# VHH binders against q2luc0, part 31

Target 1, 332 residues: q2luc0
Amino acid sequence: MPIEFEQTFRNFLMEHQEKYNRTYHFLILMDSIITAAQRIELYYRTGALKGNLGMAGSINVQGESVMKMDDIANEIVLHYLAASNRVIQVVSEESDDIVDMNKDGGRYFVYFDPLDGSSNVAHGLPVGFLFGIAKRNLDGNMKGPEDFHLREGNDYIAAGMFVIPTGMFTLALRDAGCWRFHADETATYVKPMRMTLPDDPKKWELSFNSANTTVFSEKVQSWIQVNISKYKFRYIGALAGDFHRLLTNGGLFMYPAIVKHPDPKENRPQGKLRLLYEANVVAFMCREAGGDAIDETGTRIMEIKPAGHHQRTTLYVGSKPIIDELASLFKS
Below, E stands for the ipSAE of ESMFold2; O stands for the ipSAE of OpenDDE; V2 stands for 0.75 times the mean of E and O plus 0.25 times the DockQ between their complexes.

## First folded at step 17 (VHH; framework vhh_ozoralizumab_d1)

Design T3 (at its last fold request DockQ between E and O 0.55; V2 from the best seeds 0.00; counts 0 for: pae E 2.6 > 2)
Fold by OpenDDE, fold request of step 18:
Structure T3 (fold): chain B 332 residues (1-332), chain A 121 residues (1-121)
Amino acid sequence: as target 1 above (332 residues)
Amino acid sequence: EVQLVESGGGLVQPGGSLRLSCAASGFTFSDYEMYWVRQAPGKGLEWVSEISWSGGSTYYADSVKGRFTISRDNAKNTLYLQMNSLRPEDTAVYYCARDLHTDWEYSWDVRGQGTLVTVSS
């Protein structure tokens, strides 16, 4: 079998850079992000080989506390983002506060979840590294420097994810589509494939925690009752993994508000997922793949103005016909 | 309306020096990275230098490193390019530029009318 050569991710970006006379800053940033992902994967695999990833919080043989994988991943991402010198500020799921980096010379804001589906680590199941990127763009409804990092999804210029340790890297670029790459034998991301949600409803899948059906709103419950038999049901239990399938098969992933829990304290009317580094990320990618995303009010995720860097939101993301139907339902 | 007005170009002998200025208006100058680009006769647009919004970071094309210095005065809404040790190959129309903010990568798509720099004996 002849050796086949595939286009690399780096080449993919460079073609655009040269074609349209662009700077090299985004490329440098992406290089850092990719390196971070590779390091996270290395730790994942190494931990798996050592059988100690599930022992977070334990004391190692040296008497030191073992860091959780999510903390390790966070530190890795922060390190390489900082090293890029292209990032102004970072919003991380694992950081309470906004992390300042190169405020004088940085070019981008980065929002990320370093380890989506962290509970999967202990079981050797795939996890996700999600990220969104915005430029130092002062357009829009911003009050000043204090909220420069609070960008709407529509203000993102890129969003992507790594499904670790699968070697799958998906990146959406504003008005340039959603692209999936895979790591080859040299750990180089290659073979850009444009992702588009299929229009065939026969392929569509529903993905949500069905155990929570009874605590969703009446509207959502009613919708589920009608539609649960129409589509295949697939649920991995992690945003990154479920969304990864969604990009291929279409359908719907949803994380509804919890409003009817027997214990009122367990209600989450605002949702669980975070807007900046989870919902916006998948919404952006989905839109570039031909889909859409809304919250439970019927508002498009990408149009939500963030009030805070850890703002929560409900999420409905997937094929446009389903999203439109849900939007109509929520607005009725 | 966004305006960038370049000045300071002219005829200079090889080895000479020239200082270009760019007056910016119609936008918050201090919020934008700024660029110098040039177009030589019969050639395409070439990136020359860039500076961060605060001036804390500067970058140069290899062809001008060590010879050119980019700077800015945000209080005056002015961008500068000090050009030393000029060479005939530096002959070009020089443009002050900023990003259009339409791409994920930065650009120099917003430009002024340019100022001609001619290096000739």
Scores: ipSAE 0.710, ipTM 0.873, lowest interface PAE 0.7, mean pLDDT 92
Fold by ESMFold2, fold request of step 18:
Structure T3 (fold): chain B 332 residues (1-332), chain A 121 residues (1-121)
Amino acid sequence: as target 1 above (332 residues)
Amino acid sequence: EVQLVESGGGLVQPGGSLRLSCAASGFTFSDYEMYWVRQAPGKGLEWVSEISWSGGSTYYADSVKGRFTISRDNAKNTLYLQMNSLRPEDTAVYYCARDLHTDWEYSWDVRGQGTLVTVSS
């Protein structure tokens, strides 16, 4: 049997860029991101056995419960991004303020959620490391640190996610597609597969927290009532896991506005998910896979101009026919 | 029209010094990261050094670290490379370059004729 070797992520990246006069800035950044993901995966597998995984007594900057693993994952990602010397500033779900790194010599802004779905860690269920990347804008006047990190999704040049501890890595590159890799027996990411949302509605799935149906808007409730029986329903309860599956099967993942909660303090009319390191990431990846993403007003996620680095949004992401239907509904 | 004009090369004995200059025009020089790259006879381009837009951060290939110093004068639109303790292996045509902004990676925008540095006894 001939010896066959799977294409590595490094070889893939070098083959999918222009050949001549290339630097290694992005490659070095991606090596650091991959290393961070591998360290988080190792800690996840071993940390659960030590009983250090569970709900922490602290609240993150978004007001949500923080597991101890969230803090560890954030520290790991920040360390490797800083060590790359390629990052200007980061926005992290786990950090109150923007984090300055190599402000003078860096080339990239990075937005990340280091451990999406962390409430599932105690149950041994998959979690996610989500990231988005934008370049320094060399053709414009940069006037302040805040101006540089508030980039709309259309400014991203890459976005991706790791599903931990499964060894799955998905990366979308601007105008170059969405690609999935898996870790081989040496922990090297290999075997790029082009991800394109299926056009066959028989494969499509719906994914949302159905327990919240009665507290969504009337328009969304009515849409669910008509459409829930048309598609398979799947919901693992973590953005990374549900979106990872959506990229294979097509359909819709949504996190609608909460507007009819009996306790008004529990309403989230602006949504729960974060624009820069959650919604923009999956919207970017979905677009490169042939899909689309909108908010509750029908505005494309990637066109939203950020006003704050922890800004929330509603999210409807998936197959274009469904997104187009929802956009029309939201405007009626 | 973007122009980069290298100068300051010449023949020098091992252990000697040279200072290269790169005059930039046709773009806002102070907005761009800048590089020195070199091409030895029969070889491809080799990265030598890099400097941030402000001049505050500098980086060097291992082969030249401690011997070469990159600098810039944004008021004069000029990039420099001070080359000390020169070795025969430093013999090359030296080019300055700015970042080429085309995709997720960066490229060297090499436009000039370069300046020849020859290190020989």
Scores: ipSAE 0.351, ipTM 0.710, lowest interface PAE 2.6, mean pLDDT 86
ESMFold2, look of step 17: ipSAE 0.272; ipTM 0.661
ESMFold2 (binder alone), look of step 17: mean pLDDT 83; pTM 0.840
OpenDDE, look of step 17: ipSAE 0.678; ipTM 0.860
ESMFold2, fold request of step 18: ipSAE 0.014, 0.341; ipTM 0.491, 0.722
ESMFold2 (binder alone), fold request of step 18: mean pLDDT 84, 84, 84; pTM 0.845, 0.844, 0.846
OpenDDE, fold request of step 18: ipSAE 0.662, 0.700; ipTM 0.853, 0.869

Design T4 (at its last look DockQ between E and O 0.50; V2 from the best seeds 0.00; counts 0 for: pae E 5.3 > 2, grease 26 > 24.2)
Fold by ESMFold2, look of step 17:
Order: C-alpha cells, then sequence, then structure tokens
Structure T4 (fold): chain B 332 residues (1-332), chain A 121 residues (1-121)
C-alpha cells in the first residue's frame, strides 16, 4: 500500500509562481504569516485545553496578570512580520497607529486583523486571522502616493485568512485564484483546493445579523423581506467564519449601514467593518473565487480610495448575481 | 525601452580587483531592486548579489561574501560591483538585472550584453 503525500503550501506557491527567475521575498513573508498563525493557534488551543481561557477571552500568561487574546495575537503577528524584514508598514486592527517596520528595504504593506471574532475565544469558538498584502510600487502598477499605506483593494496582490483553531487556511492570489489548505498531522498546510463560488442558487446562503434588520435602510429591509426565505440563513457572528462558509456555498454576507437605530448615537451610516483589513480582504478573496463586493452606495469595495487606515465601510460580498441586484437597488 | 549596459570587465590575475558598472536607462532606476548575476563558461546563470532600491540593504551569494560589494548611485542611474580577491572560479560573463514585477513575487530575468571577467595567471 503506497504512502500518499499531499502537495504542501510551499510547493504550491513555487509552482504557481510566474515563469521569471524568482526571489523568495513573498515566500519569506508568507512563512512569517503562517508561523504567526500557528503560534496564535497554539496559544488558543493550549489555553482552552488547560482551562486558562477566562471570561472575555483572556489568558493568564504573565504571572497573575491577564492578557486579552487579541493583544497576544497582535504581538505575535507584529513580531513575525518585523522579523521577516520584508514589510514596510503595517495596519493592524489592534494598533491605533501605523506600525513602521523596514521602511528602507521592505517590499510589502500588510493589513491585518489578528483575531476576528475575539468575543468567541471565551466560549472556545472559532476566530479568524485576516490579512491583506500590497507591494511597493516598482513599476507604477501598484498605486498610492509613492509608497503610501492607504491602498485600494485593487492594489492588493494577496489576501487570506486562517480559521482558528480548525487549521484552515485560505489564500487568494491576484489573478491566480482563491485556494484553501488544511493543516495535516504535522501542522503543515497541504492539499490546495481551488475555491469557486457555486453557480447553483440552491446552495447559496444569506448571512447577516438579523437582529439588526429593523435598523437597516428601508431598501435593505425590503430586500431582506423578499429574499430571506430564498436561501439558507447562517450567521455565526465572526466575519472570518461566515465568509469561510460563503466561499464554499455561495450567496451573500452583508453588514449594512445602521441608519434607523432608536438611539441616533448608535447609527453607523458608514458601516462597522474596517476597509483595509476586513472588507478589502474578503472582497479580494471573493473576487478571486468568482464573486464581488459593494458598499451601501453600490460602489465596488476594492475601488474605494481610503482616507484613513481605520476607515469603516458597509459591506455586501458574495455571488455576482446577488451583488449586481443589490448594486442596481442602491443606485436607483 | 529598458536598457542595461554592463562594463568594467577584463583580464586580471588571481587576487586582483575589478569594478563593474551597469548604466541603466528607460525606467526609473531608483524604484527598482537590482541584481548582479554571472554565467561561467559552460554553466548556467548564477545569482551573485542584490541591492535594495535605496541601497540600504545588500545580499550576497556565499561564494562571494566578504570579497564582493554591490552598490548603487541613484542620481547617476548606475549599479556597481566591486570585486576583490578574485579567484579563477569567478571567471564569467557578469550581467546586471532589474527586479521584474510579478503579481505577488519579486523576480529577475532582465539583462544586458554582459561584461566578461577572466581571472587567470
Amino acid sequence: as target 1 above (332 residues)
Amino acid sequence: EVQLVESGGGLVQPGGSLRLSCAASGFTFSDYEMYWVRQAPGKGLEWVSEISWSGGYTYYADSVKGRFTISRDNAKNTLYLQMNSLRPEDTAVYYCARDETTDWEYSWDVRGQGTLVTVSS
């Protein structure tokens, strides 16, 4: 009986590389990102197994002090990105300021949310590590004022996510598809599977926080009322998890504007999700899987010109026929 | 149109020194990582050295580390390779190369006519 060997992520990436003689700059960056994800998963698994996960997702790792898991995850990602020596600047969901790294010799900008759905940690439920990558403009094809960190989603060259602690890793590469990997028995990511949104509407899912329905716009409320029974409804309350499932089944994930809240201070007409490290990431991945993404005005997410590194946006991401329908609705 | 012109090669004795130059035109030189590569007689192309766009970071093949120094002058659009303590195995045609854009990876495969370096007694 022959031993079966699965293709590793490293072999996949080298084989998908273009025909030119190559450097290893992107491979080194990806190795650091993967290492960070593995360290975060280890902290999560061992904290849960030892009963060290506290309320609000805290881990007792520094004597009698308590550290939030999202702070631990942020520290891990920042460390490995810096150690790669390939990153110019970082935008992190957990860092108020831009983080400078190798401004002279770096080649990439990295945007990340190190622990999407961190409220789930206390319950032992899945969380996500989301990232997007843009590269230094070497030939005028990657945009920004010079090497500026406020990049459009169309300027990203890669985006991906890890679902923690399940060992799932999905990576989209510009014009080369969206690919899912599983950790094997040795914690090596293997078995690249191309992700393409299904064309069959019977598989499609609808995902949003239905408790917010009455505070969405009238257009969105009406669309929901007509469409809620056409598709399976699924919502686990973590962008990475809900989007991970969407890549398999197709349909729509959305976080609409909040515009009818009884307390006006709770309205978010600009949306909740962050453009650079949440919306652009899933929009990029969805496009590489054959889908699309728009905001509340019908503007494609990846065409939004950022004005701030923590800028929010509304998000509608999924199967193109649904996105096209919503775009027409929003522009009418 | 991208042009790279290598010069400064020649015949030297073992232990000698040479300084190679690469004149660049047809692109914004200061935006690009640059490389030196070489091809010994009857052998394939071998990466020798790399320098970042600003000149702040340099990298070398183990075979030349400590003997060769890559540098650049962005104001003059010129790349250099200072070659010291030359050995017979350094005999090759030397090419400069520009970093070539890929969607996610940096690569090299642009070269000029090269400049011959011969190290013999």
Scores: ipSAE 0.061, ipTM 0.496, lowest interface PAE 5.3, mean pLDDT 85
Fold by OpenDDE, look of step 17:
Structure T4 (fold): chain B 332 residues (1-332), chain A 121 residues (1-121)
Amino acid sequence: as target 1 above (332 residues)
Amino acid sequence: EVQLVESGGGLVQPGGSLRLSCAASGFTFSDYEMYWVRQAPGKGLEWVSEISWSGGYTYYADSVKGRFTISRDNAKNTLYLQMNSLRPEDTAVYYCARDETTDWEYSWDVRGQGTLVTVSS
């Protein structure tokens, strides 16, 4: 019997490229992202062993100062994105300002959270690397570098995440579905599997910080009261991990506004999650997997026009029936 | 209407040189990245080279790197490909192509009729 080979990520994209005479820019970009993810994973594994995953300013056993894992992850991603020469600008959770890269020759904007679930690092639990991608406009009207980095979710061409160190890579492409890849023994991502949220409500899960129930809006609290017994409850406490489960089981992940905190200063009516490199990313992926995502006003996440690169948003993402129900509730 | 007209192809011996030109019209040439692609007999289209809108960045396929040079004159709406140290495997129809955005990638679907380059002893 002939040797059976799993389809690689590269081959997955190359099939499309060859069929439709596409350039190599996206492939090169994705290669840089994958490389970054692999380096982060390596650091995660080895750093834990070496005791280098501590707080910034800590001293390792060799007497060296160590960086925080999120900073290290950020530097890794920035390095490889820059090296690709395919990125115009970057919005990173770990950078206050937009990072300029290749304004002349770049082709993409990249929005990313290099380490979602950073609290998990100390416990050796999985973390996420989230990213979204938009393209330079080629409408013939722009001379010089592309400066329109504030893109709505609908303008993304791709979004994805790595769950580290599980070896799971999930990528959604515009109008081409959400696909999960697995790292093989050579750390090559293989075995593309199209992800679709299941339609069976019996499989659906709810995911949110239940400790915050009392500080949510009355509408949200009422909804929770009605629905908390209908679905299984699962909460990892990190967007990437919880969304990873959601893609498999369906249901709802939500991060509501905080509006009834005893300390008014602790209220977060705009939400906590970031629009460009968290909410848009999972919303995009979810949409390509057959789901949807809205904020607490009932507006689709993908339709929100960003006012800033660190704009916050509430998030409700998951199975279409639940999202529709919530949208109706919020608009009532 | 977008027009791309290639010229400069011909028969050349191995080790020889050719310079291809592409005259562009019907669009703002200086706003677009440009490409050279080629199609060898019995093969599909192959990317050869790319140049940024300003000419500040150039990219090459590994097969032609160090031998080919892409350049452009935006004032003349012209794209060039200097081909040195030509090899028989470089034999192909060469197309000038304009950058076009499609799906999550870019394409070279907008291209001319091509010019034939034959490298043979």
Scores: ipSAE 0.592, ipTM 0.829, lowest interface PAE 0.8, mean pLDDT 91
ESMFold2 (binder alone), look of step 17: mean pLDDT 82; pTM 0.827

Design T5 (at its last look DockQ between E and O 0.75; V2 from the best seeds 0.00; counts 0 for: pae E 6.2 > 2)
Fold by OpenDDE, look of step 17:
Structure T5 (fold): chain B 332 residues (1-332), chain A 121 residues (1-121)
Amino acid sequence: as target 1 above (332 residues)
Amino acid sequence: EVQLVESGGGLVQPGGSLRLSCAASGFTFSDHEMYWVRQAPGKGLEWVSEISWSGGSTYYADSVKGRFTISRDNAKNTLYLQMNSLRPEDTAVYYCARDEYTDWEYSWDVRGQGTLVTVSS
């Protein structure tokens, strides 16, 4: 029986580039991201085995301070992105400031959440590494690398996520679809599968923190009341995981504004999720998978012009019919 | 109109050196990544080297690394390729190319007429 080989991620990208005279900068960048993900996974597994994940301030048997997993993940991603020499600037959830990298020769801006679902770490549940990529603008209006790092989702050229430690890598490319890869026995990502949200409403799932229902807007509460019985409810409590399911089953993930909290200080009228490295990432992927994403004003996530690198947003992401319905509701 | 004009090619013996030049016009040279690519007889286009807009970053194909040096003079709108220790396998038409926007990658489709480099004993 002839040996069957799975198509590798690298080969997948190469095939998409072969018809064009393209450099390998994007591939190199992706290799760095993949490497980072693999390292994060290694630390996740190792830490889980040792039982010391997430314990900030713990001292190991050697008397050394143990870093938090989110910090470790951040450092790993920063290291490999820097080593790629292809990145101009980075926006990380774990960094207060924009991180400069190769300002003289970089080509990409990278937005990332190195550890989505950090609360899952202590329980050995899946976490996500989310990332978005924008490219330097070459339209001649800007000299040098001083391209605006505050890019809208539509300016992303790619967005993706790793669900760790499941070995699932999902990548969306601009106008080229959303693709899921699987880590094989050698930890090589293989077997590209195009992801498309299913059209069958019977498969659709709703995902949100139902405990917060009473603190959502009246419009959102009303919508939930009408729709909660129509679809299956699934909620992992992490954007990456919930969105991972969404890509397979369709439906809706939402993170609404909190506007009716008994403690006014706990209100989040702008939402909680971050635009650049969370909302844009999943919105981009969802769009490439045939879905859409909006905020609570009905504005498409990918059309939002960021005012800051840690800008927050509400998020409704999923199947087009649901998103359209919600958009109409919000604009009414 | 974007123009790229290569020069400096010729016949050289193995181990010899050549310096290629590319005169650029019709665009803001200093805003663009520049490339050298080559096409050997019977082969497709091959990426040789790349230089960032500022010249701060340079990249080379493995086949030419350590032997070729890409540089640029933005004031003169000129790209250079110093080729040392030339080998017969370096025989090709060499093209100066400018970066072009693509969906998620940079292309080097905009290029000049090329200059022939022949390495032969």
Scores: ipSAE 0.369, ipTM 0.715, lowest interface PAE 1.3, mean pLDDT 91
Fold by ESMFold2, look of step 17:
Structure T5 (fold): chain B 332 residues (1-332), chain A 121 residues (1-121)
Amino acid sequence: as target 1 above (332 residues)
Amino acid sequence: EVQLVESGGGLVQPGGSLRLSCAASGFTFSDHEMYWVRQAPGKGLEWVSEISWSGGSTYYADSVKGRFTISRDNAKNTLYLQMNSLRPEDTAVYYCARDEYTDWEYSWDVRGQGTLVTVSS
């Protein structure tokens, strides 16, 4: 049998560019993002292999200094995005302030969490690098929300995630689907696979932190009581990992409001997850896979108008029948 | 109606120079990224150069880097390409293009008749 070669991610994108007279700006941006992910994965693998991962997920870097893996990951992503010259501004989970890059000639806004589930580093468990991308509006000159870093999820043109260190990469493109790739033996992402949530409820899973059940709203507690035994329960405790699996199996991942905590300062009625670089990312990917996402009020995640770059939200993401049921419940 | 009118082409010997112009009308020029693309005889369109809306960033194909300079005058709605050290492989019809809104990537489209550059000894 003839030798078969798998399609690379780069060739997958170039196929679109050749067909549509595109520039290579997005490909260059994605090459930088992939390079950043590969460097983060290298530090994770070599840290564990060399015994450099500490109890707090710290790595000995250059001359006995210790730096947290999330700080290393943030520095790597910022470096490669800046070097691309394609990025106007970034919002990073690990940076308190907006980071300016090429404000006069960049084309993209990037929202990222460089190391989702960073507490798992000390345990040697998978973590995620999540990102969302918005494009400069051709009708604007950085004068309005569409040319400013506070973009609604509906304004994203792409969103994706890497699961580290497993070599899995998922990218959703606006109105062009959600696609999964895996790293081959040369660390090249290959074999694009279109992701569509299964429509068979027997495959669906339910994912949330069950230890928090008694501190959720009464509506959510009641929903859980009725539904917990209808679906397979799975929870790794990191958004990237749980969502990665959800894209294969369908069902629901949720991080509800915390409203009944016995210590009132631990309540999070607006949720825990971050809108721009967590919730919008998985909502965008889920929509392109045929699903949906809402918050605690039944508002679609992608429709939320951001008021701050680190804004939190509640999140219910997954198969449309479940999301529609929850939306009706929250609005009743 | 969006109009882009290219001019400044001609016959030149290898090593020579030409300056191309593109007059834009029918849209707000200063809001748009602008491109030069070219089509050699019997070939498809090749991206040559790009300039950001403000003029603050410029980009070039490897084949022309260091020899060509893109610029713009937003007050005159005009895009330019200074071509130096011309080579026979630069022979093509040159077109300007503006950015177009699309799904997840910048795209462009050719709208004018172009201007012919012939480099021959």
Scores: ipSAE 0.053, ipTM 0.533, lowest interface PAE 6.2, mean pLDDT 86
ESMFold2 (binder alone), look of step 17: mean pLDDT 82; pTM 0.825

Design T6 (at its last look DockQ between E and O 0.73; V2 from the best seeds 0.00; counts 0 for: pae E 4.1 > 2, grease 24.7 > 24.2)
Fold by OpenDDE, look of step 17:
Structure T6 (fold): chain B 332 residues (1-332), chain A 121 residues (1-121)
Amino acid sequence: as target 1 above (332 residues)
Amino acid sequence: EVQLVESGGGLVQPGGSLRLSCAASGFTFSDYEMYWVRQAPGKGLEWVSEISWSGGSTYYADSVKGRFTISRDNAKNTLYLQMNSLRPEDTAVYYCARDETYDWEYSWDVRGQGTLVTVSS
């Protein structure tokens, strides 16, 4: 029996390069991202073993200050993105300001959440590394490397996530689909599988923090009341994990606005999730998988023009029929 | 209309040097990364070198690294390739190219007519 080889991520991209006479810049960038993910995973596993995953300011047995894992993850991603020399600027959930990288020769903007689901770290549960990528503008509308880092989702060329430490890498490419890769025994990502949300409503799942139902808008509460019994309910409590399931089973993940909290200060009418490195990322991936994503106004997430790099948004992402229904509801 | 016109090719002995030029027109030259690519007889198109819009970053194929230097003059809308220590395997038609793709990757699909470089004893 001939030896069967799994297609690698690199080969997956190289097919496009060869076919369309493309450069290797995206591949190099992705390599840096993958490397970062692998390092984060290594740190996660090592830290878990050592029991030192968590509190900033803690001193390990050696008397050393322990950084929070989110900070460490951020530094890892920044390091490898910088080393790639392909990135102009980055927007990170862990950085207050936009981080300049190669402003003279960079080609991409990268938006990322280095550690989604940070609350899971203490419990040894999976976390996510989310990222979105946009290109430098070549339309001549803006001269130089700076062409507005505040890009709408439709301007992304790629978006993806790692579920750590599960070895699952999912990547969506503009008009080229959403693909999931698996880490093999050598930690090489292989076996590309195109992801498409299933059309069978029997498989669909709802995912949201049900504890917050009473603080959602009346429209949202009413919708939940009608639909909560129609679909299976699954909630991990982390965007990456919940969206990971969504890509397989279909349905809906939602993070609604909080508008009826007993403490007005706890209201979040704009939502909690970040547009550039969370909502756009999963929206982009979902669209490439045949789904859609909207905010609580019924606006498609990917059409939102960001006003700031840490702009918040409500999020409804999932199967097209559900999203369409919700969009209609919100616009009514 | 986008135009790229290469010049400077010719016959040179091994170890010799040539300087290629590319005159660009029909687009904002300073906004684009530029490329040199080449096609040797019987071979496919091969990437040679790339330069960022500002010239701040340069990239080279391993086969030409240390021997070739890409540069640009944005004021003159001109791309250059200094080729030193030329080898017979460098024999090819050299094309000046610009990126034209808007997907996740860059390309060198927009090219000039090319200029022939022949390295022979």
Scores: ipSAE 0.453, ipTM 0.763, lowest interface PAE 1.3, mean pLDDT 90
Fold by ESMFold2, look of step 17:
Structure T6 (fold): chain B 332 residues (1-332), chain A 121 residues (1-121)
Amino acid sequence: as target 1 above (332 residues)
Amino acid sequence: EVQLVESGGGLVQPGGSLRLSCAASGFTFSDYEMYWVRQAPGKGLEWVSEISWSGGSTYYADSVKGRFTISRDNAKNTLYLQMNSLRPEDTAVYYCARDETYDWEYSWDVRGQGTLVTVSS
């Protein structure tokens, strides 16, 4: 029986960066990101899924030492990014400050959330490792650290997501599409599949926390009332999981402003999701799959000029006809 | 117009040393990572060495590591390659190259005529 071989991620990347005299800096960076994801998945599989999960999502790291899974994931990603020697600075969801790395010889800025939906670890449910990548500016506009790391989503050159522990990996490359891989029996990412949002509205899904409907703005509530019956409703309750499904089926995922909560301290008028390592990541990936993303004002997510590295935003991401409709509504 | 002019090549006995220079003009030299590459007779281009924009990080092909040293002087717009312990297999035309952008990757491009290094007894 003939042996069938699947294309690996490494072979795929080499084919998609074919240019005379390439340097391989990006390939080396991606090897480190992949290695970090594999280590995080190992800790998740050997801890949470084998019943070694403690209360509040803690696992045993060494002897009696207990560390939260999101702290473990952050340390793993920081380690492998530093070991690549290709990263100038990082912005991590788990680090209050910018983290400096190879400031002289690095080529890339990396924005990451190492364990999106980390509360799901205690339940053995999927979590995500999200990342975005920008390059050092070569046009002589190199300024202080804030100017380097505070890039618009339009300046990203790549963005991706691992769904842990399912072995699913999605990577979008500027002007080269959005691609999904799965881990085989040897933990190698294989079998690239180009992701494009379906054009058929019958496949589209609507995804948001419906329990919050009465605390959204009146414009959003009215839109839901008109549109909720037009699409299938699906909601897993974690950005990584819901966006992973969106790339297959199309439609809309949204996290609107919360403005009518009966407890005013629970209002989130500027949104909950983080711009640099959550919203920009899924917006970039969605654009490469033929979709789009906006905030509550109708501004394209990837056009937002960041003012802070942990800045929040509202998010509406998905099939372009729905996003265009919402943009018109928000601007009217 | 971007120009790179290599110099300093010549005939050298095995075990000898040479210092190559690359004069750059037509762009902001200190903004770019720079490379040395070489082409042996009948062979394709081979990456040799790379230096970051500031000069703070250097990288070398395994075949030259420990023998060659890349450096730059940003005030003089000049890139250098100090080649020690030369071997016959180092015989090649040497080119300097500027870092070129690609959407997610970096590449390099040969722009000059190069400088010939011949290592023979």
Scores: ipSAE 0.225, ipTM 0.647, lowest interface PAE 4.1, mean pLDDT 86
ESMFold2 (binder alone), look of step 17: mean pLDDT 82; pTM 0.824

